# Designs tried in a protein design chat: VHH binders against q93235. Part 32

Target 1, 248 residues: q93235
Amino acid sequence: IFMKTLDPKVPRFYGKGTIIGVNPGVGYQPWLKERPDSTLIKYNLRDQKSYKAYLEQMKTYLTKYDSNATETRECGAGDSNDDLEKNPDALPCRFDLSVFDKGCSEKSDFGYKSGKPCVIISLNRLIGWRPTDYQENSVPEEVKDRYKAGSIAINCRGATNVDQEHIGKVTYMPSNGIDGRYYPYVFTKGYQQPIAMVKFDTIPRNKLVIVECRAYALNIEHDISSRLGMVYFEVMVEDKPVEEKKEL
Short names: E, the ipSAE of ESMFold2; O, the ipSAE of OpenDDE; V2, 0.75 times the mean of E and O plus 0.25 times the DockQ between their complexes.

## First folded at step 22 (VHH; framework vhh_5c3l_4)

Design c93 (at its last look DockQ between E and O 0.21; V2 from the best seeds 0.00; counts 0 for: pae E 5.3 > 2, placed apart)
Fold by OpenDDE, look of step 22:
Structure c93 (fold): chain B 248 residues (1-248), chain A 123 residues (1-123)
Amino acid sequence: as target 1 above (248 residues)
Amino acid sequence: QVQLQESGGGLVQPGGSLRLSCAASGFTFSSHAMSWVRQAPGKGLEVVSDISSSGDSTTYADSVKGRFTISRDNAKNTLYLQMNSLKPEDTAVYYCAKLEQEYGSYWHSFDSRGPGTQVTVSS
């Protein structure tokens, strides 16, 4: 209905010079409503109150997947949302949150309690957009080991040399990044935006780390000046004694 | 529920003009940026024009710049696209789309669209 038969050889999305553009943007969670201008994720390992807001934000964000689950279908590895373009009665693929169960689920406090915080990475929703695969010999070096055709690889690094020294080991869930089965984006009631999570396994304590996360597909451009295809945020995991507020 | 309904499409000769309208309901229209997008036969979706929530800022695709004008009446919950100097290559289904800035992102996403209206430019 909305998306008629598109020539696979023709770009599916045009919008140069417009608000949305033609290149995906990258977003992250948690982003606190209480601090809309801050991209800093800061909390104290010893103080549950300090990271409670982040947990709540993560939970709230993920609730959307439960809310419209009845309007989705189960999709295996060979499935995709391509049918949505051809069949108006087709249901979108249900996003599988279980991929985050190893340290980035609610059960694990999304890694915050253990000092290994998880961050959600997402792309903005462009109608008809889908990742284009790299050729095997053209996969960028930084994601080559984790890259899977049909997926959008994610790579996070320190923004500066100092940050890169501090960022430590990073785990990606799934390792291949955002699964492509949930593309293309189409206007359906049950569409679920695919995401990936990044886990900071060995981030230092009491140090600010500026993080740059990039999304990788052939049709994703990276531009630092416009921040296309990437996102920046800061992480500080403190390990300090909690000052007992003397109850006056 | 968000509802968008386009109107004003039709058949016109090259050089002619059309004015598209989009009636919006089910959300705070004045708080959202809006977009016109089109899909020509055999081509991908193209963003034609965007307008900010207040109407103070507009953008246009290069292909329509100088010929098309996007506007809105927030009191009437209506989006408009004035199309002048129409060309055969403007032939497409035109859709009104609601934009949303995603929480936790500086980027906008398409949130909803109408069923579309057909515009055909032919001699």
Scores: ipSAE 0.541, ipTM 0.784, lowest interface PAE 0.9, mean pLDDT 90
Fold by ESMFold2, look of step 22:
Structure c93 (fold): chain B 248 residues (1-248), chain A 123 residues (1-123)
Amino acid sequence: as target 1 above (248 residues)
Amino acid sequence: QVQLQESGGGLVQPGGSLRLSCAASGFTFSSHAMSWVRQAPGKGLEVVSDISSSGDSTTYADSVKGRFTISRDNAKNTLYLQMNSLKPEDTAVYYCAKLEQEYGSYWHSFDSRGPGTQVTVSS
């Protein structure tokens, strides 16, 4: 039986052989609590107040990655979270935000001031799940040039033909997508969810663009009706004079 | 202030039964999915069962399927876990937890849990 809810505030649990399912969904930030039914990111470049809430949401979301030497460890090349499932004393890898310094950090207002807004892309956390690599000749064309084994590639496209014409250049940070060293997911106090960001470098002004972003690994299935493996949101970057009331 | 208070734990013999309760306050209980999680001695935290905000959808860890039943009473702001056919491996501190969900995602995010209730299954 189809159990899709139309209310995004009511979670659904989907799965086969796991507590919350075997196929991850995709989430994004910024998503404003005051408008929980809306996936619209809309602001006016000429009005800093119009994007202040998005900046605050991004900052608040990212505070979970502040340094904590007692609950996480540094992880370099070749390190991973593999032993978290079997070693209760293991510390999870610390997620380093510096990969976002190319225009998706607080210093750059996460791209909003320059009309190149950044959006965080994340996977829902499935206990024990980790990405499975594509074979070299099976990598989907949309991510083939950016794909690296061990990672989860992200691709964003316009949802309709018109949106595809408008979405413009998208920069992926990291270019390979979400880093697989942070898997498998386990619940532990210090666990830091890995994320990626996408920056919309050439999105048009004063036009609504419907964006579809998908996550790519061999064991991620895409289902539009349940939104598994993908997420939709809308972006509208306005460039309008700020309206001022004149005394009449 | 979110408050979660577990009760109903205790010492039981293998094959016995217990019913855990979790009283919730400080948030709109009926709008959030809930979870029971447990931590066995010297082990990490394991998600035992989830229940949707309406109570219509439930999931269970493989280790407890067919033995445990999660339920909720939204009028009383209470979450339950009926545990039957208990085994020594079920020995743990059991926590109820409020799940957070972002749009388009269904993941475990625990922003609050109670102090837990001890369940000990010993021959």
Scores: ipSAE 0.068, ipTM 0.441, lowest interface PAE 5.3, mean pLDDT 82
ESMFold2 (binder alone), look of step 22: mean pLDDT 82; pTM 0.833

Design c94 (at its last look DockQ between E and O 0.27; V2 from the best seeds 0.00; counts 0 for: pae E 5.9 > 2)
Fold by ESMFold2, look of step 22:
Structure c94 (fold): chain B 248 residues (1-248), chain A 121 residues (1-121)
Amino acid sequence: as target 1 above (248 residues)
Amino acid sequence: QVQLQESGGGLVQPGGSLRLSCAASGFTFSTYAMSWVRQAPGKGLEVVSDISSSGGSTYYADSVKGRFTISRDNAKNTLYLQMNSLKPEDTAVYYCAKLEVEYGSYWFDSRGPGTQVTVSS
C-alpha cells in the first residue's frame, strides 16, 4: 500500500475538476521512522514493550502543540485564520489538545493499553486552501450525523468486506472532525496544524484490519487509485502470551 | 540550511515574456517537489504551478494554463517558470517554494524572498 509521496500519483497532482494542487492529502500517526515503508500498527496487548514505539512517536509528534502563547492566539466561535493572508500582525489559531483527554491522551497511553488504539488524522498544508461546506442536502451519508458546517469531517471504515465486519465501533475526536478555523496556512510562523483522532473502541484481537480513513469537505475529492482525500493503514491488536523465556 | 533565491523578474509590456529562475541549495533538490506561488498587490497567495521531483508531473492554475511552463534542472539545482503572453493581472511577487512531505501528507514550508513581476503598458 505504501507509495512514495513524490511519484506522479501524489494527491497534490490530482484535484477537483482535474485541477492538480487543490486537493489536500491525508496523513496519519503513529508512523514509525524505523520502519518507514510500513503502514502497520501492530502490538500485543499483554506486552507493553510492543507498543512503546507508537507511544513515543505520538508524544514526539504532539510536542509541536506545547505552549506557544507568543506565536499563537486563542480562537473562539466565529474566529479563524482568515486574516493571515492580509494582516502581518495576525497570529494563527492555537490548537488545544484537551479535546483528546477522553481516551486519546498520554494518560491513557493513547488507548493502546486498553486495546482501543488512537490514530491521528491530519491534512497536508496546501498554501491558501480552506474547506468548502457541503449544502445540507448533499452531505455524504457516512458523515451526515457528525457533519458541521465549517468543519472537515473524518470517517474510517474497513477497506474490504471482511475489514468492514471487523473494524467495530469507531469514535471520532472531535466528533465533527477538523475545525476549519485553522485554515488557511500561508507560511505562518507558529502555525499549529489542526488534527483529529480516531479511536478504535472494539477492534478484534489477533486479526489484521485494513482501515481506510477519508476527509470530507465539498472541495476534497476522493480517488482510490491516487489516494486523494484518504489514507490507508493496518491495525492488529494481539492478545497473546508474552514470550519472556526467549528474552533470557 | 535551505536557501531559495528567485530571479528574472522585472517590468514587461502586456503580451511579453519573462523566465523566472530559482537557485536552490542546502538540501537535495532532486528529491523534492517544487512550486511557484504568487501574491498580487493587496491580494492573497495563489499557487501558480507545481512540479514533481523528477519533473514528470506538473500542475498549473487555470489563470496561467497554456501561458506558463514550469520546469526544473536537477543537475543545476534550478527551478524555472517560463511566462508567456503576460497580462496585467499577472503582476505579483513570485515565490519559489519547496514542498515538505511526510507519508500520506505534504505541505509547503520554505520559500525564497520572491521576485517582482510587473506587467504594465
Scores: ipSAE 0.055, ipTM 0.445, lowest interface PAE 5.9, mean pLDDT 82
Fold by OpenDDE, look of step 22:
Formats: structure tokens, C-alpha cells, sequence
Structure c94 (fold): chain B 248 residues (1-248), chain A 121 residues (1-121)
């Protein structure tokens, strides 16, 4: 009986009903471990202590890109991770964090200090999965102006009509969403999760806004009931005087 | 370092049974979902079955439903696959796989070397 070794980089079949499923899940940051059941991003503009945990979480999340940078290669616009499937010695593409420098970097406190918080959007890792492009005439209307073939477009809106009225202007970094050059995901050391950021430029103060973010590719299904292809979180930017803890 | 080691494979006749085991080490086994995947000759890798960290949720491929049972003993850091009523089409290398999870997202991040299962008359 000859045992054949399976190349771990070969795409794995995933299916309906499996834990992983067939549709990529959408995640967001910051998500605080100390509040695992909370999807609320709440802080006070007048209180730096109130948003410190979010900043630390964002920093921690992004540090992983620096920590394994030596296990990656530089990839230009025409490059992709396709080589990883064919060449065991190939290095995954290094993710470029500089795309977030305009208001969503550590230098800007990821927009929290200025009342324009940034949120990271990501997809789960399906081995062998890559986004399928829309045809030019089939791009959904909500992302048509920003869509680029080879990318996963992101669109965030208020979950309800009231939320949509409150959410205000939203900026996407990059505008076309998650860059496809970092796909497909392969089982290899050094792989860097591609991400995009969403910046809430004019979110109201002292109001809770429920946000729905969807990822767009031809092979991404959206289902509200199962929350496929989308993620929900809440944002509340307070502008209130800091209550002095009366030392009891 | 994450280590997974499959055992229990072998040659059986059609209608026979095998029980596969996977010994896990190098991570907190009880906190991760696990999967059995297989690769038949000339075919791609497919998920046979998966199980949640607690064991409360399971998945089975249609081809093995009613015949295979996935289970785990978190105290022993061991994953099991009971295979009954084996068929020639079940012939494959079977792998134990660890599912990583981060912020609600799942992916395969490790597997064992595999164990050969051959069903033949």
C-alpha cells in the first residue's frame, strides 16, 4: 500500500454544511477579546482612555504583518499568490499597509482621536479560493463606481433606514476594496491576510449606528439570515464631558 | 509546534469497519474544531467530516452519512472516525486536520501525514 503525501498547498475542497462552508466569512477589527460578545465600538472623543483598547487592538492586529515580513516577497500589481500553488519554495506576497496612510494608520490613531474611526474588513481563509470578477455590466450598483476587476469590493451601510441616515460619508481604503493579488490563500508559512479599511468620516456624535458591511465578488453570496458575505457591528462616537470618578 | 498523527488505517473488505484515531499535541485541542479529510487516487482533497471544539456540532459528507461517525476526546487530545460499511470508493489517504479560528473566521492550518485506507475484495 503506497501512501501518497498530500501537498498542503493544494487547494482543499470545502462545501456546504462544513464548518468553513463555501462562502467566505467577513470579519472586522477592532474586536476586543475582553468583550467577546460585544460587536460595539464605543468611545468618547474627549477621553483618550476610552479608545485606547481599540488602538491597541488595531496595533496588535497589524503587527503580524511586520513580524513575518521576511517570509514574504514584494508583489506588484501584476503579481499574485498563484505561484504558491505551483512552487513549494515560492513566498507569499507581502501585504502593503501603506494604503492606509491617509487617515487609517497608527500615526492618525486610526481616526479615533479625530472622530473618524477606521475599521478593518477581512475575509476568512478558504484554501484555493479566489474572488471571481463581475462582468462589466453585472457589477452591483452600490460598488460600481469603485469596483476593480481582481479585487473584492467592500460596501458599508446603515443596517436600518435610520442607521443609513446617520452613517454619513464612508471612505474605503483602498477604494476598490481588498486587493486580489494576495489570493489564492495557500497553506504556507508567511501568508499575510489581505484586508481593507473603512473610515467613517461624518458619523454623528452620541448616536448608536448599526453598520452592515458586505464583500462583493461574483462568487460571494449575500444572505441576511445567515449573514453570509457580510458583517454587522455598531459604532458610537460620544462627545461628552469626562465624568471624574468620585473616589468613594 | 502543532502535531497531528493519524492511525488505524489498513486494508479491509467491502462492508468492513475501521476506526481512525488522530493524536494531537502542541496546541489546546479542546478549543479547536477538527476535520477528517481524504484524498482518493486521482481525486482532489475532500472534507469527510468535521466536529466543533465542544463536539456539539458535526458535519458529514453525503457519501459517508449514516456510515461514518466523528467524535473526539478532549481529555485525551484525540480525534476519532468510526467507519462502518466501508465501500471501495472510500479508498483514500485520510488526514486529520486542525481548523484555526480568528474572530469568527475559519481555515485549515495544519494536518497530519495521513493514514491509508484501502477497501478491496
Amino acid sequence: as target 1 above (248 residues)
Amino acid sequence: QVQLQESGGGLVQPGGSLRLSCAASGFTFSTYAMSWVRQAPGKGLEVVSDISSSGGSTYYADSVKGRFTISRDNAKNTLYLQMNSLKPEDTAVYYCAKLEVEYGSYWFDSRGPGTQVTVSS
Scores: ipSAE 0.264, ipTM 0.726, lowest interface PAE 1.5, mean pLDDT 89
ESMFold2 (binder alone), look of step 22: mean pLDDT 83; pTM 0.848

Design c95 (at its last look DockQ between E and O 0.31; V2 from the best seeds 0.00; counts 0 for: pae E 2.8 > 2)
Fold by ESMFold2, look of step 22:
Structure c95 (fold): chain B 248 residues (1-248), chain A 121 residues (1-121)
Amino acid sequence: as target 1 above (248 residues)
Amino acid sequence: QVQLQESGGGLVQPGGSLRLSCAASGFTFSTYAMSWVRQAPGKGLEVVSDISSSGGSTYYADSVKGRFTISRDNAKNTLYLQMNSLKPEDTAVYYCAKLEVEYGSYSFDSRGPGTQVTVSS
């Protein structure tokens, strides 16, 4: 009998290559646990109630990054979590949310109120996994201008030609993606999962846009049939009247 | 402040039985799926068994299927692993782990310090 979790429709990976595995899955937020089969982000720009659940999910997800000086350490450029596998006293690097202050923070409602919604992109926490760099001449064209060794680049595009025409400008935060200094993940208290955000700056109103985002490192496999190394979600920002009052 | 504490390990003869317990606190135990994970000497981690938040669904690795039984008591905030027909290959440190659900997968969130199980004649 297949094991079910908090939500029986959420996919489960287990066995030889899963949570101690080789190839991380790609996740996103806001993903509403109350509707786990839905990947649709849909709201009406004129109705704040229509995006309240997405804001609350974003805020709840991000609470794990509240500072805790006793369980994390400050890490600069060139630091990493390499010692976590060998040293039980090592502290994981603290993840700094300030990179998102340019339009993807709570003060801007994560872009939702301005019709430029932000979406968090993350890699599953796989024990012991860390990114492997592309060779300089082998960086995929989609991320070549943003790629930095030691990081996992993110690229989002429209899933079909029509979606690509509609997706508009996408801003990546940080531009080079998920910082690799927070890898490897190990069983340690205080571990802070690194993330990136993508902001859809010019997504059209009243149109469904199917988005495909991919994570890029030499050891992240992309397989369209199994969705490895990628995630799909749909965005629809409506701009419609909320009142039905019509005189005459 | 998630706290997980395993107990019930020890030295057992082949064919014997042990029951592991994991006391949980610092989170709402009944809303999270849980896992037992083990690490044999010089080996990587192996997922032994998972259980849904309600206890209604379980998973077992092929290596323990039919011999081990995972269970939970949500009123006591306790996870269990009943280990029967133990083999020398089951010798490992056993960890109790709290799972998180991510889009498309599960991931480990937290674990305890582990309890040693040694199966030897």
Scores: ipSAE 0.286, ipTM 0.612, lowest interface PAE 2.8, mean pLDDT 83
Fold by OpenDDE, look of step 22:
Structure c95 (fold): chain B 248 residues (1-248), chain A 121 residues (1-121)
Amino acid sequence: as target 1 above (248 residues)
Amino acid sequence: QVQLQESGGGLVQPGGSLRLSCAASGFTFSTYAMSWVRQAPGKGLEVVSDISSSGGSTYYADSVKGRFTISRDNAKNTLYLQMNSLKPEDTAVYYCAKLEVEYGSYSFDSRGPGTQVTVSS
């Protein structure tokens, strides 16, 4: 009985028998290192201390884009990181964080203070991987209205029927998802991982909502059992009086 | 700082063998999965083989199955690729890559400068 000591840290389900898989995983922020087993984003609107850690995590995560900006180049809509594969001296495209300025920036506390929390969505970095576009008539219905060729569409929903009733309005930044100009991923100094943000505009108070976010490209498979192409997390925005710790 | 350095590449005849090595430093080598990636002229990057942190699990591309063997020595912080029965189509720059787990999935984190493997008669 070869007890394959499944290293609990090794992802169990990767496509085509590879350790890494051919499908990108989906990640999210904020994720607190002090709570590694928790996928819960929980805070109280009335208590700034309760969401401070999330803000700090978001800031820390986004700082990397500023720190290596000098090692990047400006890329327009028609540009891509394709040149990186052919030219070792080419600079990667600079990621534009300004797309998050409408409610998901540091200036807005990433929506946490206002009870409209923003979550960063990203894909794992697979070498040489790039999104494949859907044909115009083959775009999944759930992202059809927002889909743009060259991008990875993101769609978040409640994990259960109850969650779907509670999740409320969701805004995607940008609307078309993760911009494909920053692909393919190539090992180079200064590479900036592209991201999108999801904003929960009308999430209920004092209710736990389980969220499922999926990434959409032709070459991204979705499987619930293996969680391919998707990520789960929970959001709970509380609105409760802050109990003053009576200094005994 | 993560450092990876490939060695062992060269010119060989078809049917020949090479053993690539990758010296790793700047991180706890034994705790990370590793990969060999190659880029042939005019082609994109492709994963050749990967190995778990413990070495208990391995993957091989279909094109190299039965010919290549990935291994690691965690005590020496070294990754290996034994390449047997080499073919002209194996001609490429070979890179050692560090994998990182992020949110339950693997990402390619860093690679070395690469070593040239040329298979020609």
Scores: ipSAE 0.512, ipTM 0.786, lowest interface PAE 1.2, mean pLDDT 90
ESMFold2 (binder alone), look of step 22: mean pLDDT 83; pTM 0.841

Design c96 (at its last look DockQ between E and O 0.37; V2 from the best seeds 0.00; counts 0 for: pae E 3.8 > 2)
Fold by OpenDDE, look of step 22:
Parts: structure tokens; sequence; C-alpha cells
Structure c96 (fold): chain B 248 residues (1-248), chain A 121 residues (1-121)
């Protein structure tokens, strides 16, 4: 009986009796290590200092893709990491970060400066796991317009009705979600975890929005109680005057 | 650098027993959950068993329940898999794997080169 440890440092039980689970977990960035218990992304548009830590975290996270790039190979749309299972000398597919260049790159401060923050969405690394495609007529309605076979679609919504009213327009990069070419995960040097980004284009100012992001593939189960196949976080973009700390 | 090295594999007859060991180094072993995974010929990787960092929680695949026992000695940085009542279908390369917490979920982080277990009459 795997007790749901309320310890934020301990991953939630993803079911079927395993510690790691057989259903993918969903994670997000930026997550600040200095605030491990906080799932809140909060900053003030008028105060660069307030979102600096988030930017640094995003940069740090993405640096790993550059650092091991020489241990990867270029993969086109028809390629996958399948060879890794058969050939120990095969190189994993290089993840293409250019898909985030439209508003979710370092150049754009990942949207934070403009009040359109980007959040990284990822799945945990399960050995041999790969997304199973929906049948064409079985694609969930919420991702039907963006779904592409071979990919893991992402959809984010407000957790409550109020949040859904506030969340506004959301852009997904890429639109189809996490590219499946980087699956399956295999224990190999240089493996690059595939990710997608979600951009909040019209999130309100000075309001807390609870966000639920779900990952979609046929073999991804969703359960709110166990948070299978989904992740929650909060976003608050403030627009307030910066109080000058009077140097006492 | 994380290093994992499996040992204890070999050829056994059906009904026989083996004890696998995994020597871990390059990380704080006692703070990580660990797993045994295996790959049979022509099959994909499957989780055989996993164990929490403290050893207080364990998992077994249905196929090995009652026959296999996972344990760990954190003082020796060693993971174990006692395999009893071995069957031909248990024939596989067995890997020791390190589980890491990232973004509130577990991921397989690293594994050893594996040890061959062959069950044959």
Amino acid sequence: as target 1 above (248 residues)
Amino acid sequence: QVQLQESGGGLVQPGGSLRLSCAASGFTFSTYAMSWVRQAPGKGLEVVSDISSSGGSTYYADSVKGRFTISRDNAKNTLYLQMNSLKPEDTAVYYCAKLEVEWGSYSFDSRGPGTQVTVSS
C-alpha cells in the first residue's frame, strides 16, 4: 500500500502498485528549488526582479539540451528513438528547442516580461514507454483540433469554473504537444527529455489562476484524485507599482 | 558519476534460485528509490520490482510475486533481488535502475550494464 506521502518531495503514487507507476506523470517548469512547497508562479510585470528567478530556472533547465548535444543525433519527423532499444551504440534524437522561438524562448524572457508567461510541460521517464495513438474518431474533444498521431497532446484549463473564466487564451508549442519522435525512453547517455510549452496569452492581471494541464495519449489515464496524467500549478501575473524599499 | 553494477546472474534450472546484487556509487544511495528491470529476448523492458529509499515500500510484478524479494542495504550501497522458484520465462537480462524525483514525479535515471539470467533445463 503505497501511502500518498503528503511530502511534496515525494512523488505522488501513480497507481498499479509501483513506486514510479505505469502511467506517466506530468511535471512543469519553472519550479523554484528555494520554494519547494510552492506550485505558484507569481511575479510582477513592473518588477524584473520578481521574475528573474523563474527566468534563471528556465534557462538552467534548458541548458542541458545544449550541454549534451554532441551525444545526440538529428532526427527528422520520421525518426524515433526506437533504435536505442536495439542498438546500444545508437545516439538519441536531439531535441529541437527552436519550436519555442515564438514567444517562449530566452530571447523573449519566456513571455514573462510581456505578461504572457510560458510553462514547460514534461512527462516522467518511464522505460520503454511511448505514447499510443488515438484512433482518429476517438481523439478527446479538447485536443481534437491540435492532435497529431505520434505526439502527446497537452491541454490546460482552469481548475475551477472561475479559473476557466480567467485563464484566457492558451498557446501550445508545438501545437500538437510533445513530439513522440523522442520516445521511447531508453537508458542511454545523452538522452534528451522531450517537452512542450504552454503560453498564457491573455491571463488576467492581479488574479490567481489555478491551472490544470493534462497530457493526452491513448495509454495515458487521467485521474484527479491521484493526479494521473495531469499537473496543477498556479499563475499570478501582477501589475502593481514597485514599492521602493526605503533604505532605512 | 552514477555507477551501477549488477552481479549474480547465471544459468539455473527451473525451480532454482539466484540472488542478484547491484553495487551503487557516485550518488547518495540511501536517498533514492531503486528498481530491478528486465528484458527478455524479443520483449521490451519491464519493471520486475522496485523499492523505496528507506526500503519501507516495495513493488513486485504479478509474474514474480511470491517468488522474488527486493531488498537493499543502504550502508553498503547495495540493492538485492532474491529470485526463487525460477521459471524459464524469467530468462532475461536484469538491470538495476536508479529512480529520481523530478518535478514531483519519479523517473528512471540510470541503470547498470545488466546481468544475464538464464533459466533452462
Scores: ipSAE 0.378, ipTM 0.712, lowest interface PAE 1.5, mean pLDDT 89
Fold by ESMFold2, look of step 22:
Structure c96 (fold): chain B 248 residues (1-248), chain A 121 residues (1-121)
Amino acid sequence: as target 1 above (248 residues)
Amino acid sequence: QVQLQESGGGLVQPGGSLRLSCAASGFTFSTYAMSWVRQAPGKGLEVVSDISSSGGSTYYADSVKGRFTISRDNAKNTLYLQMNSLKPEDTAVYYCAKLEVEWGSYSFDSRGPGTQVTVSS
């Protein structure tokens, strides 16, 4: 039965005409590489050591957005990466992390120390893919109030009815989701992948919450069986006295 | 410092063969999946083939399946692409790429400077 051990992390970055190349998966951080089969984010609010690995993963992931990068350009309204595929002299747009300074930055331990953990949401990178806009009358209800043309909206909900009762207030940064200005994705020196963060402002203590997040653009298909256009993870924020024999 | 260096490109007639090599250093080659990508004149990057860190799993673009074979030698830190039955549309710069692991997928991390393959009568 050795053929059944196909790698579940198989690349989804091939071009047009394949499932890998036409519909991005959704990624998240913090995903701990030492526990690659786990999607659980669990820590005790009273024990800093219990969330240290999540902070380290977030920091490491974000180092690629060094503000001193010399191979990017500033992009304002109306700018995009459209030239990157065909112009070797074009510089990719610089992604600015300052949008996360409201509780999802290193200064605040990405919300973990306050019990409002932040999770990075990204589209798994497909070469040449770019978002297509909904028409105003076809924007899904879950994101209607936050949707902006040119962006990829994010929505997170409880995976079951019980989880939906518990998930509480969710803050999206930016509110419109992932900025489409940084697409298409191309593999060039200095490219900076756009991301969004989701902060769980009122997640309950001592309860497991299963979260489903979806990305919304006209050309992102959602398929529950293959998990296209969505990602699941679990959040458990404990608030318990620290036992001495458990300290590390 | 990740270092990737492609070699083995050149000019070949339609129907001919070439074997590309990529020498890798500055990282633990055997723990990373690798890819060959190409860029035809005036076009964007296209993924040609991918190989798992052990070499046990491979993927090919439809346009090259049955003609190209990806392989790796982890003892020599070398990635290969055997290209048979070459066509004019295979003309491109071919890049060796190291992959980054994300939830549920791989994405590109770094590449070499590339090697030119030209298929012309």
Scores: ipSAE 0.266, ipTM 0.611, lowest interface PAE 3.8, mean pLDDT 83
ESMFold2 (binder alone), look of step 22: mean pLDDT 84; pTM 0.849

Design c97 (at its last look DockQ between E and O 0.33; V2 from the best seeds 0.00; counts 0 for: pae E 6.2 > 2)
Fold by OpenDDE, look of step 22:
Structure c97 (fold): chain B 248 residues (1-248), chain A 121 residues (1-121)
Amino acid sequence: as target 1 above (248 residues)
Amino acid sequence: QVQLQESGGGLVQPGGSLRLSCAASGFTFSTYAMSWVRQAPGKGLEVVSDISSSGDSTTYADSVKGRFTISRDNAKNTLYLQMNSLKPEDTAVYYCAKLETEYGSTWFDYRGPGTQVTVSS
């Protein structure tokens, strides 16, 4: 039973220390359910079988946007989900997946085949939460060149100095991060999780790279110890001959 | 189809107790974290308490700590909220909610129709 229309006009309280918490967490895909304890994205460029599971996971994840599309509305750049708070009959904004067409779509195998894997970045869903904009002079340096008011900027780096040397060029789609038009989050049927993608354009071969991705808005706290506002995962793109399974 | 149904609400005097139940169906109950949320008149939705899928971890809002206890019986697909030492401020519609979790992300997925709890002299 879907939550009947909560008065959207009243701020929602999330208790400090609850499972959901008060600060957005950051998630990533592909995360394989068959390996729940692993945050490693590892595959061989020469072996399509090695990255098939990641592709399937990405496809499955993105299929949900098509499945509930009829329960959404088209939203332009000036639109937002604010209407959901005012009008119980309002439909949530449809997420535009076309922003990923340049190298991070199914057509490009999400960059895996070419050795430029794409990763989905998402935030935890906090009821009523929306990003707060930085003031122009207070935008963090690491996202200053890509930051757009109304959006949640994403920045990924190597977790260690060695990783930072190896991570190479990273492309963000869209460049300014997660579009704010899909906020605030409202507990309603048809809501589509806004996401961004990160593309690793020059990640080295046969090396493990630990990646840290952070989300940036004024009301997003970063804490390494609690991993607030950030996510860690590992990427290893192998380039090795495929060992022929000797049929014993 | 996911279904949640709350029960056990009612009118009680200050200092009284109520036990809420939530019957769950249409999903593997034991694999999901659950929450109790409430909405008082003129106020927003407040998370009261949540519990992990296994029941080994619980959280409480500061306003209910020491008075409320969340529990679950996975064999019966039922969530519970024991409410003791009830106060007028606890008057609200109480909802059972299913939490969905993806890696790094958790959100409210479903909730029941709610049960009214009124604390009044």
Scores: ipSAE 0.168, ipTM 0.563, lowest interface PAE 2.2, mean pLDDT 89
Fold by ESMFold2, look of step 22:
Structure c97 (fold): chain B 248 residues (1-248), chain A 121 residues (1-121)
Amino acid sequence: as target 1 above (248 residues)
Amino acid sequence: QVQLQESGGGLVQPGGSLRLSCAASGFTFSTYAMSWVRQAPGKGLEVVSDISSSGDSTTYADSVKGRFTISRDNAKNTLYLQMNSLKPEDTAVYYCAKLETEYGSTWFDYRGPGTQVTVSS
């Protein structure tokens, strides 16, 4: 018997030669594996059980970033994963979760308890792909204020005009998006996929909001029909009375 | 514990054939897509071919189309790569890889230690 959620489509857009794939897709967390056909993040602020599954998924996903000096190396300014393609003994750059401590960490329940849920944004792992910078005057308007050369900027908006009116304030962590030092992606045991988070600071209660997030680098194409370079999900933060529990 | 073990590599003349196998254990093989990936000396990794969990969908790199055939036997937990009309450019370490995906995002989850294929006169 074949399960729908366990036969994933592999991206097929890749170039010739050593470099494979040219345009990454965008993924998000939390995505509940037990409800694989749903992109809805819905919970009730007054019912902690309604968001526990999202917290557990976030925690589990993030355990792969636990520091390990034997599997990763510390990378500073100017360092990158360039050596990984040529040197099988090179260690990948360590990804530090501390950038998320301002409201998108376990200590704050990733914002869910306060009605300001955080969502992880990631790029599809294409072997050999790395971001190409925009020229100074070519940065798209949506990310111009936050863009930094060497990074992949993230922008989230409401999918329709109605959703855009409702989405409210969005905080990006880091502000300039995903750090490009963790590229190129290579298939090695210690590789740590870089991520960003978006926090929905003022999303309204009891309203469904359809969110579109896009990743920005010169070599990321956006195509609405194929959803290249973007991801959609829905958020509904309820604030409703919890039904009185029936005694057993 | 996921385990992938490639076999069937070796030295072959140009125009020859090899059949690679990958024995899988430690996970429900029939529910995951699989891939063959290769690395030539001094080069980066190249995705050679992918196959869906059921085996109904396959893809191939342009460099191997018409020469290589990916297949799987879910009853034997085994992935295969039939390699015909081999060229010196096919010389590489070949890895089988377990794929993982989430909505809108896919990646290589695990990889075996690889098997060497050398095409030389």
Scores: ipSAE 0.028, ipTM 0.451, lowest interface PAE 6.2, mean pLDDT 81
ESMFold2 (binder alone), look of step 22: mean pLDDT 83; pTM 0.828

